# VH-VL binders against Leucyl/phenylalanyl-tRNA--protein transferase (aat): the designs that were tried, part 7

Target 1, 210 residues: Leucyl/phenylalanyl-tRNA--protein transferase (aat), of Deinococcus radiodurans (q9rtp4)
Amino acid sequence: MLAHMPAARTFLQHPDPLTREIAEGYAGGSFLMDNGDGLRWYGVPGRALVPLTEDAGLHVARRMRRELKHFRPSVDLAFDEVIAGCRGHLPGSPERDGEWISDELVEIYQHLHTTGLAHSFEVWQGDELAGGVLGLALGGAFIAESKFHRLTNGSKAALIHLAEHLDRQGFALLDAQIQNPHLATLGVYEVTDKEYRRLLRRALALDVEL

## First folded at step 21 (VH-VL)

Design AA8 (from Z3 with light chain K93R)
Fold by ESMFold2, last read:
Structure AA8 (fold): chain C 210 residues (1-210), chain A 124 residues (1-124), chain B 107 residues (1-107)
Amino acid sequence: as target 1 above (210 residues)
Amino acid sequence: QVQLQESGPGLVKPSQTLSLTCSFSGFSLSTEGVGVGWIRQPSGKGLEWLAYIYWDDEKSYNPSLKSRLTISKDTSKNQVSLKITSVTAADTAVYFCARDLEYDFRGWPDFDYWGQGTLVTVSS
Amino acid sequence: DIQMTQSTSSLSASVGDRVTITCRASQGISNYLSWYQQKPGKAVKLLIYKASKLQSGVPSRFSGSGSGTDYTLTISSLQQEDFATYFCQQYYRWPYTFGQGTKLEIK
């Protein structure tokens, strides 16, 4: 079943207190993780954003574009498996020592999935879950929390397919939080915290569906 | 057991191209998320990253040196190579290679395993 | 870029001493900090990541602490094999940057 994503106001005014609290934090430009001393809110002075299209700067090499055809995307078909993959608990997933997705955060993601804020984006080869992205959809912003692979290129394919899907659906923002040298090779770029909050406010005003 | 080992010319003349090789074992560059980076340390100075290469053959270069750097890999030989063109005395340093794991959007230490380093001296 | 400063370039100590090495960032780095051990002619070793997490196989006499801009590596009882150069690296903001190192020498 395809999930329907209501406007950001639905989550900011949601009857469930936890959903409201989490939506408020993300709408303010923070993100949640557990770096070993409990669950906390974080922000960065340079926020990493994924371009949604090659015209906007997303780098897709010729070989990768051919490989993408072997990965079939889906939304919300394997949410619990995507979380498990992001924790390194699936066969073929690398061990992820020092993992920031604590048991408490898993419970939060599972809860947010029931209220429609948290989603999984999957890629498949045949019947095999090859990789995926765990994230939050808040208006026209998708905050990509974590990704994983089980099969080679499954994580990279999931991210590229997700960017293309978000563009088709009219999203404005794909947020990767923290830059690293591999993300930089894909055209991921940084904006200041001030510019991020401006872009986020505009994205939150969009009424789009994942 | 993960191990990396640098090899280089030891001594190189100004204006020449410096070629370095990182040979490694205990992991493969065919595995998604795996990369190798090069770092150098001039005598009495800090460490400076140079370049990264990943399993997907994508590369990141230090912008201050990018015009002079070329990184490449041979996955079947478990090797990564770095070339630095037009060397000067400022390129005299110990050169290290190290493994970088990039599985996720957040929270990974940059390098988990390093080589022992190889000294390169640029001298007439 | 975030600048990393290790205030002491060289430190003398004896076996059995408690030793602290400091690392200061030019802005907050939210515990995205690693400590490395460097010995001449040997592979560099990751000791600590996320400011306080001990890497597998590292002796428990090593510990890390700190927050915001100020971080420390502590060796609770110095051993002969601990004489080395220690450096920090932040990985909070690309490009990642290193401290200049602190050489721990025998008295």
Scores: ipSAE 0.816, ipTM 0.890, lowest interface PAE 0.7, mean pLDDT 90
Fold by ESMFold2, fold request of step 22:
Structure AA8 (fold): chain C 210 residues (1-210), chain A 124 residues (1-124), chain B 107 residues (1-107)
Amino acid sequence: as target 1 above (210 residues)
Amino acid sequence: QVQLQESGPGLVKPSQTLSLTCSFSGFSLSTEGVGVGWIRQPSGKGLEWLAYIYWDDEKSYNPSLKSRLTISKDTSKNQVSLKITSVTAADTAVYFCARDLEYDFRGWPDFDYWGQGTLVTVSS
Amino acid sequence: DIQMTQSTSSLSASVGDRVTITCRASQGISNYLSWYQQKPGKAVKLLIYKASKLQSGVPSRFSGSGSGTDYTLTISSLQQEDFATYFCQQYYRWPYTFGQGTKLEIK
């Protein structure tokens, strides 16, 4: 029932009320988590952003560049398994705190996948799902909600392949929300909430697809 | 059963290089997301992070000390080493190593397991 | 950087007492806070993460609470082994930062 529209407006004006509500929250610079008391909207004073290219600051060591060739990227081939991986439920992954992705949030991500807002980005070694990123694509912004690995370097490879894919597709923003010291080694950097909202508004105006 | 243990020289003279080793068991630095950090605590003072090293050999150094620090690992020996050059009395502290797990964009505690610490005194 | 303040440097208490230790952040940290226990010559122990979640193997007499900028660690009935220094750490914004510690001593 939707004619072609700029990608962000597709969701901000989507006939499905849940898709509109979630898209509006993310377009406003918030993100969802369940801290054990139900779903809530959160923001951070320092928003972590991933550079899309090495020229823009993404650090990819020569050894890692060679290893990337062993990981085949794909989009939306294993959405439910990527969610399970991000919750620490897949065999071969270390135990991790995935509690912020509650059962309710899983159902929301599954619904948003059917309406086209939520996506999985996978990397494979042979027939094995090695890792992936769960996220939302809203205009030229990709909000990377969670990542996981099953095989060594699967998570790192998924993030790097995703950044390069987004660059090829004309995206402007890859959002990792919260900085950590390993992400910092990859060139991930923080911007203020005000600067994030400015960058986000510009990214939302882009007419691109994942 | 995750365990970490620091070893160091006990006493180091000013201007020398301080060398520390973290030996660990119950986990491997071959696993993605796994890192080891070094933290120190001068007597009666707060904790100060020094450096991290991760499974992928990527490293983070505290900017205030970066020119004097070198962190390295030997994955097959389950060891991480830290060197601090040109030490002074200000480097006298208890030195800890600790495990850092970075699996996701959101929320794992910085250090979940620590060693006992090793005292290093810088004195003539 | 987010500054973490533990306003009390030491507390005295007896076995069986209920004790509360506080930690304040210079800005909101959305419950991204850990509590650690430190004893001389022993490994530092993670007690609480995400402000209120008990680390595996930590006795249920330990609990954490708080929100925004204000957080507490509570020990409901002190045991002999609980006399130690306790410090908080925020992990909401890099660089992660520690409180200066609160020493819990035998009265």
Scores: ipSAE 0.791, ipTM 0.886, lowest interface PAE 0.8, mean pLDDT 90
Fold by OpenDDE, fold request of step 22:
Structure AA8 (fold): chain C 210 residues (1-210), chain A 124 residues (1-124), chain B 107 residues (1-107)
Amino acid sequence: as target 1 above (210 residues)
Amino acid sequence: QVQLQESGPGLVKPSQTLSLTCSFSGFSLSTEGVGVGWIRQPSGKGLEWLAYIYWDDEKSYNPSLKSRLTISKDTSKNQVSLKITSVTAADTAVYFCARDLEYDFRGWPDFDYWGQGTLVTVSS
Amino acid sequence: DIQMTQSTSSLSASVGDRVTITCRASQGISNYLSWYQQKPGKAVKLLIYKASKLQSGVPSRFSGSGSGTDYTLTISSLQQEDFATYFCQQYYRWPYTFGQGTKLEIK
C-alpha cells in the first residue's frame, strides 16, 4: 500500500499547531524522545543514516536476501500495533524497556498519524504482523523512530524493505539517529550534524509518495 | 537466569593463536536482537571491546585488531568463539564475554550480562 | 572516540557510609551511560543504565544521577558485599568506551 506524501512545506505550514511544531523540529535536525527527563528535543553530533540500496552501501547477506522474500511489506496498516511492538507491549513481541516512547509521545505519534506525518512500515508473514518500523516522513526524508519484531528477522526485514521502498519512491534520506554495532553491520554510517542538515535540506525539498 | 562463562588456555606463547570460548545459558543466539561481545582488560588498564557477533551471524571487529580477530558462533551449543592470531605481550589481559541486545534505534544498554572473565597471559 | 574518565581510581569507605563515584565524558552523552560492578571471580554486573535506571535485581541502595558530561553512582548505605570495582560506560557513540574504574576498598 502506498500513501500520498505531501511536500514538507505542507507540514511546516500545517494548520494544526502540533504538526507544525513537530515538523519544524525535525526539519531542523532534531528528534523527540523521553531520555529520563521528560519529552525533549535531541540532536547528535554523529547522525546514523541507512543506505537506501546495496549500491549505496546497504549490506544484505545472501541468506537474508532470500529470507526477505518471505516478508510482505505494507504501509500504515498496523500503526498502533507497531507502536505497541516498539514499546514491548505487543503480544508475541519481546518485552523491552520502551520508556523513551512515553505515553505523551505515543499520543503525539497517533496525532501525527492522523495528519499524515507519522507512519508505520510493516512486514508480514501471511496474516501475521512480523515486524515494523515507526517513523516520520517529511519531504524525501524518513526518520525511523523505532523498530520491533515479533518473528525472527522481522525488524531487520522491515528496515531493509523500508530502505528499498524509499529508494523506489524517490526518497533521499533514511535517518536512524544513533549508531550501534549491529546497525553498522547493515551498512549504517555516520555523518556530522552539519552534513546531516545539508542532506536533510535537500531531502525536504523533494515531493514524493511514500 | 542469563549466564555467561569464558574459557581459555590461561597461557599462550608469543606469535601463537589464542582461542577463547564463551558458553552461555538463559538465552539463545538465534533470537533477533541478541548478540555476544568480547571485551578485554589489561592489568591496570581500562576495558577494550574486541568483537561482536549477532543472531544473524553479522560481525563487528575493533578496527585496531580486526586483522587478527575471528569471531564465530555455534548456536546449537550456545557458544561463541574468538580467535586472536599472532599474540604478543600486549594481548595479556582478562577476557570477558557479554550479552548485547540491539532492539531499537535509541539506546539499549550495550552489555546487560557478563561472564566473570578469564585471564590470558602471553609469555615465552 | 569519547573518553570516559573516573578521576578517582580508589576509594576507602566503611560499611554504612554513603559513597559517590563520578564519571566524566569528554563530550555530552545524553544519559547514555551505564554503571557496572566488578568483583574478582564474579560475573560483571550491570547496576545502572540510561544514567539513572536501576537494573532489575539490583538493590535500591544503588542509584545513578547526572547529565551532560558528568555522572555519579551513589551507594546510599554501603554494605560489605559492595566492596568492588565500579566502572562506567558510554553507549551514546560507537565505538562504546569505558571508564578506568574506581576500586572501592574497606577502610
Scores: ipSAE 0.892, ipTM 0.933, lowest interface PAE 0.5, mean pLDDT 95
Fold by ESMFold2, fold request of step 22:
Structure AA8 (fold): chain C 210 residues (1-210), chain A 124 residues (1-124), chain B 107 residues (1-107)
Amino acid sequence: as target 1 above (210 residues)
Amino acid sequence: QVQLQESGPGLVKPSQTLSLTCSFSGFSLSTEGVGVGWIRQPSGKGLEWLAYIYWDDEKSYNPSLKSRLTISKDTSKNQVSLKITSVTAADTAVYFCARDLEYDFRGWPDFDYWGQGTLVTVSS
Amino acid sequence: DIQMTQSTSSLSASVGDRVTITCRASQGISNYLSWYQQKPGKAVKLLIYKASKLQSGVPSRFSGSGSGTDYTLTISSLQQEDFATYFCQQYYRWPYTFGQGTKLEIK
């Protein structure tokens, strides 16, 4: 009987207790936010998932496909800037409600970045950060916590490039938590909490890296 | 200051197409995340969303009405239009347009600014 | 769909009164609730979002509270301009849904 150590187990058995606690919560299907009454764990009855490919249902209009070429993707080049963007704190970007990412949650994300659980996915135009996605990578699941743009279509481009990157890397799941009417236009769909937990368990067993 | 204003025909005969225009100022549909939605309130009833359109020309329609609805935009004129085909008396309502900001997964309230509404009556 | 219920359709009050308007969700919505004010012929106003956060430019006499399935809008001292219909809306699960409204009338 040979022990297998998939990428998710790295965090579920991590020597750092905070990393382990957060990984366990997300692996159980919960997510963190601060909705004005302190940092708490949440779950939703309908969990929003992003298809990884157009064949799976991701909608990428022809015009958007052409525009994607103007956005160069990267991983983990600008983690703190991506957090700041998701909080609405980057100069020159639109004002937004980032209040659910409290100062405490920022510190948690920064810590999780040092231990390898939290990541940023960026898109650039030239040297300018155009947008990004903040998230956690647990095995073959990427939990996309927040996104932002500085340049038009930077957020949309980041999400589409991320989905394509995750597909290339062998991920099974891109989790957006809560549906909205714009995400629905991109092919984002809801599954029940029971189905989400089933899909998550399968994704966590995959041995892939971001 | 963000403002939206609806305009419509006032009276429409059954079986005609209802055309509505939302004119707005203080924001642009060229900005990522920005959308405009249409909501109606039939007499003596609650609010019912109809359709959304976003800066990227993506659209979402209420499934119960989808076959009858067409939403479109003219970004340079700061206008959004809604057409509802084959109207009946059940389409008599006050029609509102409103701004929707969708920047994030955990987001913003559905609508932060609304117009004053325009009454449309379907009658012979 | 998450059903939003405002159990009182009409409420009478006088200028200066403290008034509460309630909204109940059919399941927990984690404070993803907004309150809107509607007056005939006027733009609908967003008053409160995330259950308790005051929209910019809204008078401080308005406040929101609640958690889970039960939420309230409070007007601490009614003014003449506050007589209107008030709607709640959840935005926790798509499709987003409205309460039926509570009309606040002059006694």
Scores: ipSAE 0.812, ipTM 0.895, lowest interface PAE 0.7, mean pLDDT 91

Design AA8 (from Z3 with light chain K93R)
Fold by ESMFold2, look of step 21:
Structure AA8 (fold): chain C 210 residues (1-210), chain A 124 residues (1-124), chain B 107 residues (1-107)
Amino acid sequence: as target 1 above (210 residues)
Amino acid sequence: QVQLQESGPGLVKPSQTLSLTCSFSGFSLSTEGVGVGWIRQPSGKGLEWLAYIYWDDEKSYNPSLKSRLTISKDTSKNQVSLKITSVTAADTAVYFCARDLEYDFRGWPDFDYWGQGTLVTVSS
Amino acid sequence: DIQMTQSTSSLSASVGDRVTITCRASQGISNYLSWYQQKPGKAVKLLIYKASKLQSGVPSRFSGSGSGTDYTLTISSLQQEDFATYFCQQYYRWPYTFGQGTKLEIK
């Protein structure tokens, strides 16, 4: 049987040039954003990381743990809707600023979804999409690009379910890029850019799938 | 239409507890991503964040003041309260509450709507 | 922590003037910068976010620019209601931090 190529090298050596280019940028510790100056590569001196388990520092209050049972997780069932939610375009969603996800970046994410680098992680209540996370899976690293909710706690539930899913799948790294005070309440913490690149290199060597 | 308003005691004696209330309208703390923060400004000084509370009852406290701060909410009344124990003259400031929206990973302005502020003086 | 410095604590200007207020970060903040307007007894007002994006309801005479560590708020033609204190804040790295403020006074 043909040897299975580790997932990160699959994208770093992918026949599609755009997939290779984006994978290389993220593997180097950069991320894409249109922060008002057009689409550019960014790096941060303090990279926000989500602990994958409560033992590692993920904070899940008892009430939230009970509420998680009402959110059913899935992978890649609603990719276009997750992008739309992250842009604030879904009907019935709260108003939000999604401007950093430009039309050009949407096209890139949609393309990367067809080549297997970009993914959506969804949570549902019944048949309603309650929230989700848009991200890239590169080896044992998941770069969580954006999140949204349509129903209360859908975004928080999506992030917690994602962390648990990544742990079960053997991922090493869940990357939220930029810290904020609510993420800090969940145990999200910063590492230096140097430490991030070290952790990322180790995560990229893992042969895991979302 | 989003509005916040602070209320407080005006004058507090040293060593007592300072209690502040933020009343707001045009939004709810039942909505995911919504938080309220407290910020203060001593006379002639810069702004200093104190605490945040979010819809999910999670809280962040400024580490330099954490042992003295308690933030709480009453979602049904659209109110957030802050208590500061063991006050001294250094706690004399204008105190603001403000809305913080945390929907995403890639940054959002910290506070988009603020109250008018309430002056609290700590004096014997 | 990222320190935000507004080197000018007070500026004097006349109605109709073009005014610039500067803010410097101790390290690059990738345009994650807001400008606020503060008047005594009034709610603090968000003017600019992401360094250059105008908040809804803010007059177009306000604009923001800059990159890296150096950022500028510009008021193209001062109005009477623009005399206030202006603060920058970075939201690139937690904890978020404010500049010390620049008071814009009537000349």
Scores: ipSAE 0.815, ipTM 0.895, lowest interface PAE 0.7, mean pLDDT 90
Fold by ESMFold2, last read:
Order: sequence, then structure tokens, then C-alpha cells
Structure AA8 (fold): chain C 210 residues (1-210), chain A 124 residues (1-124), chain B 107 residues (1-107)
Amino acid sequence: as target 1 above (210 residues)
Amino acid sequence: QVQLQESGPGLVKPSQTLSLTCSFSGFSLSTEGVGVGWIRQPSGKGLEWLAYIYWDDEKSYNPSLKSRLTISKDTSKNQVSLKITSVTAADTAVYFCARDLEYDFRGWPDFDYWGQGTLVTVSS
Amino acid sequence: DIQMTQSTSSLSASVGDRVTITCRASQGISNYLSWYQQKPGKAVKLLIYKASKLQSGVPSRFSGSGSGTDYTLTISSLQQEDFATYFCQQYYRWPYTFGQGTKLEIK
């Protein structure tokens, strides 16, 4: 049985000032990055959202459905390893640019994990960590910060399994932040910043658990 | 050394199908996150993306041209092909292929390595 | 779509000159901008990403700067091999879009 993840108000009023500050920024529609000039809050004019189901527009090819059976999902079993994977620091990880996840941001994610705001979603093949998603759970919104793979299709499988898991748990929003052409092939779509804040406000009112 | 090179017919008659091949080395389309895109540049005009194909065989087409475009890959040969049907003089351009890496949600440069381009002229 | 504008279509310069090429976005792009070098018959080369980061193997005479909507590529001491067309691309919001290009010609 997993611990209850409280509604967004619990983090917005959290006694820990760092947790409260980060939750407030994300609740306002911003996100954190360190693009080499220190940690900053960012927004985009079009926010990228992942449909939670095929009915809502998530595209899962027939071959990928067969592959999903080989990936076992989990929550919060390998948080530090998922961060390391997103930075390209795991042995066997492909060469990648994880530079925006600075050492300072790692410490913040680790702290937010202890207070229950930051999470890792993992997929496994046997005892191998195949891929994962690092993100924040704030009410019924999951804000995906980064993803990675170690094994082929691990990142894609993690995203699809995450969407399915969030739907089962009653989440309203899976936020991928910035659109790209591969995400577009999966049915990821953009909404305006105004629409995003409206959808986010509704999602924040939900009392659901990751 | 990542390298890409386009090959094509040079000259194509109107109404025919234009077939282009991108051959590459130094990377594989079997690797998750890896894709190849096609871009064209008509003489004295800007660049226009045409299509992407990824390791998972998912494809993205420019909607202005989608009904005429087919992209495919042969992973074992390190090749990507693009077909454009029913060509006209408007399809005369230099055609490029380029590598796209999509490992993460956050931004990464769209194309990090390009080919040299191949000129295709549509003329009778 | 975010429109990218390179207001200068060509520049003339001599070896040794300092050259600046500009790119303007129709809205803020938060430094999600790349610079490319294009020479006839040669592979296009990524020079700069994230507005100011040098791609591996690019000479240090190339630098990028800017923020918000206004970005620049600077070549601190022009070399013979630098005569080319330079274009920017934003990758802040799909679809990613290109500037029209600026041709750098020998004087």
C-alpha cells in the first residue's frame, strides 16, 4: 500500500518553505530549469499535454502494445537512479545533454522527494531499470520534468505506462511542458498558456494519489 | 563521426514520383530517441521541413504536403527514403536529410547533423 | 507559429573582421535557438545551441548571445572558411521554424 499523496493544498501550504515555493511556482504554470545561468522559472506560450487514454488521443501502435508487456512499471523505487538517467550519468546510458538538471536542481528534487512532491516512475525488464520519468505530482496534475531510457523503448514505455497509471488513479493532467516532433507522433498536443492555467487549476483541486 | 548523405535523381519530369535516399553512418535508427528528417530549400527561398521518421517507425509529415509524402526506413542498411508523388516545378529544390535526437521532454536542437543536400530539378 | 526574422540577407566582410548576424523571434523563445552554417555542396553544420552553447568541434571564434526575442551570432575574427550562409532556428515550440538566412560574402 502506497502512502497517500495529499491534494495540492497540502504542498501549497507545506511548512517546508522550499516545498511550498516550488509548489507555488508550478501551480502558477511555471517550471524550473538551469540553462547555465542559474536556476530560473520558465513558461511556454503553448504547453504540451499528454493524452491519458487512446480515446483522448494517445497513440499506441500495435507493435508497441506487444512491447509494453515486457516492461513492468513502478513508482518511487529508484528515484536517484532515474535522476541519474535523466542526466546521462547511469552506466550504459546513451550520451545525452542533461545539463539543465544542475547539481542544485538534483538537490532540490531529492528534497522534494522526501516531502512527497517529486516522484520517479520506472519501467523494468527483469531486474534492469529500462527507463523512467521524473516529475512532480500536484493534486491531479503530474508535471513531467525529464525522461530517459537504458534499454530500447524504455522511455516510450515509461511514458505510456505513466499515462495509463495516471488515468487509473484519477489524474486529470499529464504535462510534458514543451512539444517536440516525436511527442507529436504519440498524440501530445499543445494548449495556450491561458487554457493550461485553467486546466491546471481544475487538476489541482483533485485529491488523488500517484 | 556522424555523417549523412542524400542521393536522388537530379532531374525528374512533372507528374512523376521523386525518390530520395538518405544514407548515414556513425549512428543507428535502432537506438531509442533517434530520428531522421527531410528538409528542402527551393532556390532563393527558405527551408521547409517535410517529414520525420523515428526508431520506432513513427512518422510526422508536414500537413501542407502530407498526401504526397511517404517516408520509410531500412535500419539494417542505415537508410531513410522519401517519396514525393505528382511533382511539379514547385518541387524543384535542394533536399537535405538530418538527424533528430528526441531523448527528453525539454528542448534539444532539432537537427544536429545534416547531409550536403542534393539538387532535384523538375523539368520536361 | 513563431516567426524567425534575419533582417539582413547578406553582408560583405574581409578576413579578420568581427561579424555579427542577428535573428529576431516574433515572441520570446527563452534561449531555445540554434545557429547553423550552410556552404554550397557541404553538409550544414550546427554551430550554437541554447543561444550561446558551442557545439563540439566548433571554433571558439564563434559565439552566440541574446535573450527574449533578440539573438546574435558573432564571429570574432573572420577566417576564409567562414564565408557561408548562416541561419537560425527556434526549437522552443513545435513546429520549429527557421530564419531566412544571412549570406556572408567576401568583400
Scores: ipSAE 0.757, ipTM 0.865, lowest interface PAE 0.9, mean pLDDT 89
Fold by OpenDDE, last read:
Structure AA8 (fold): chain C 210 residues (1-210), chain A 124 residues (1-124), chain B 107 residues (1-107)
Amino acid sequence: as target 1 above (210 residues)
Amino acid sequence: QVQLQESGPGLVKPSQTLSLTCSFSGFSLSTEGVGVGWIRQPSGKGLEWLAYIYWDDEKSYNPSLKSRLTISKDTSKNQVSLKITSVTAADTAVYFCARDLEYDFRGWPDFDYWGQGTLVTVSS
Amino acid sequence: DIQMTQSTSSLSASVGDRVTITCRASQGISNYLSWYQQKPGKAVKLLIYKASKLQSGVPSRFSGSGSGTDYTLTISSLQQEDFATYFCQQYYRWPYTFGQGTKLEIK
């Protein structure tokens, strides 16, 4: 029996050159952003990872658990709106400096969305987009690039729902890149670059779908 | 406009509990992504963070001081409180509160607005 | 933890001078650096974030530069109101840490 090919290979060997290039960079442990001097590849000595379940360390307060029920999750139903929200340009969302998501990077994300590498994960209250996460799905790894809210706890709900969704789908890694004090309260933890690359290699070998 | 103001006792005796209050305006601690943190600066020394509290009532403490710190909020009054137990001379410092915004995964300026600070002296 | 070092604790200058204050991190921090202004009896003011981004409302005479471990705050033409203490902060890695500060005094 032929061994099943890892899902990441679909993008690493994609006929589209840009998709291959980006997939290769992320598979190598890097991520893209504009930090003031143009679009560049970055790594970090400590990589922030989001636990996929409470058993794995994800912290969800009781109140938040109740509130989560009022958010309906979806995938790829509002990709452009999620990008706009992450840049502070979505009506009703807070204004913010979304400079690291440059116009060039937006075009890249949109392109990658057409090839199936970039995704939006949304949460809704009724028919209103409440928040979401922008990211890349590569094998069993999801790289959470950015998040936004329009309604209170929209981004938090999106992240928690995403983690649980990824777990159900068989993903192994949810990457938030850089730690901050609020993420820490959710159970986000840091690993060394070496450990991250090990985990990433393992995740990339998984054949899963978002 | 965003404003923060610290208040404290000015003088505290060793082993007592220091209570500080941060009153703020121009924003709400019910807004997602919004937090308030406490920072202190001993005379002639650098700044160190003490604690954070966020809109969702999640809290972060400096590990070296965690056992002595309690942070809380009253959103209706636009106030954040910090308690430090068992104070010593080492706790003498100017104490600041500041607003923290956490909207994204890839870093936001920590503490974009500050108070002017309040001096606390621990002395017998 | 990342250590932030401002090697100059105090600096004397005159109105109109070009002033430079430096901050060094113990490791690369990828421009996750802020500069603050501190005056007695006044609220601490954010001047620069992301190493070079000017905070809204801050005069254009303030600028930030640098990369990797070394960063600089520049005041192109010092004004009387600029005499204060300036300190840097990294927010690249939790926990965030601060420089010791540089006091800018009248010459």
Scores: ipSAE 0.892, ipTM 0.932, lowest interface PAE 0.5, mean pLDDT 95
Fold by OpenDDE, last read:
Structure AA8 (fold): chain C 210 residues (1-210), chain A 124 residues (1-124), chain B 107 residues (1-107)
Amino acid sequence: as target 1 above (210 residues)
Amino acid sequence: QVQLQESGPGLVKPSQTLSLTCSFSGFSLSTEGVGVGWIRQPSGKGLEWLAYIYWDDEKSYNPSLKSRLTISKDTSKNQVSLKITSVTAADTAVYFCARDLEYDFRGWPDFDYWGQGTLVTVSS
Amino acid sequence: DIQMTQSTSSLSASVGDRVTITCRASQGISNYLSWYQQKPGKAVKLLIYKASKLQSGVPSRFSGSGSGTDYTLTISSLQQEDFATYFCQQYYRWPYTFGQGTKLEIK
């Protein structure tokens, strides 16, 4: 379930202009989104971070811990399906407004997947894709762009498995961008933009494999 | 169609515990991403959120009221309950419950369906 | 916390009028704004989300606009059933916060 990852500098100096541009933006602390006015770069005054371990603050209820065992994690085995799920277009997944993931952004993600910057983290029950996380891996930072479920707790399981996987792989940062009440229950905490950028710089310096 | 309906005592004495119930239909609190929240509005004032409960029984409380709030759910009955202890006149308000959906990390409206609210007056 | 301000607490209008209600955030909220309609004895109704997206089932005479800190709800041609209180909500930063509301009354 490991995916090869070059150092962050490889993307920051990538021969592909789009990959380089996107890597620079994310390395700078911004993220892409279409919030109704076209695809734009965004920052937030408070950045939501997912703890990588329970010791770090990740909250996993006992019941959820048991349920996690029924989800098999993988990396980059269903990238297009994960994007579709995140947009509410995957059969069996809930209908939802995935507008911020515009067609243009989908193309960008797909392109970045080919260059190794964008990834999917999936969880399965048997042979069925239960849920997943779409994100970017840059150095020791994983930017979780979106998540979806098709089976109950699929997205939650994906996020928790991802956090733990990242920790095992030596990542330092799992970024969920914007805080919400449910994320808070998982132990997601908010830092200032300044602090985020500090953490991000440190994470970017890490040479790890996804 | 999604519907929510609040019920409460109407009148509560100071220092007592206020119990509220939200009955809903058209959705299930066993569905991932689904939550139900309580919001209140004092007369002539703005709305403030009180608590959330989600399909996974995870809960969030307004920090300023956390010590007095208890939210719970009965999924089989499609009900969410909120208890507020040690009520004072400041707790006089219209209390609403609403559905919250949390499918993604960003871009989601908080409450897409609401009840009509129930007035609770704290008076001796 | 982000403060949401609706400077107009009440507004009088007639059926057929074009009505505009404004909401201002204490800081930029990047279109993470919803508009709600509140009527006595009826469920609060979501009208607009993401600043300009019309909620399913809401009449097209309702529209939302704005960016940054300033947002507007517009009713292109006021109907009798539109007399109500309207309030905005930001969900850009938790805890989420609401405007004080604007009561739209019949002239």
Scores: ipSAE 0.892, ipTM 0.934, lowest interface PAE 0.5, mean pLDDT 95

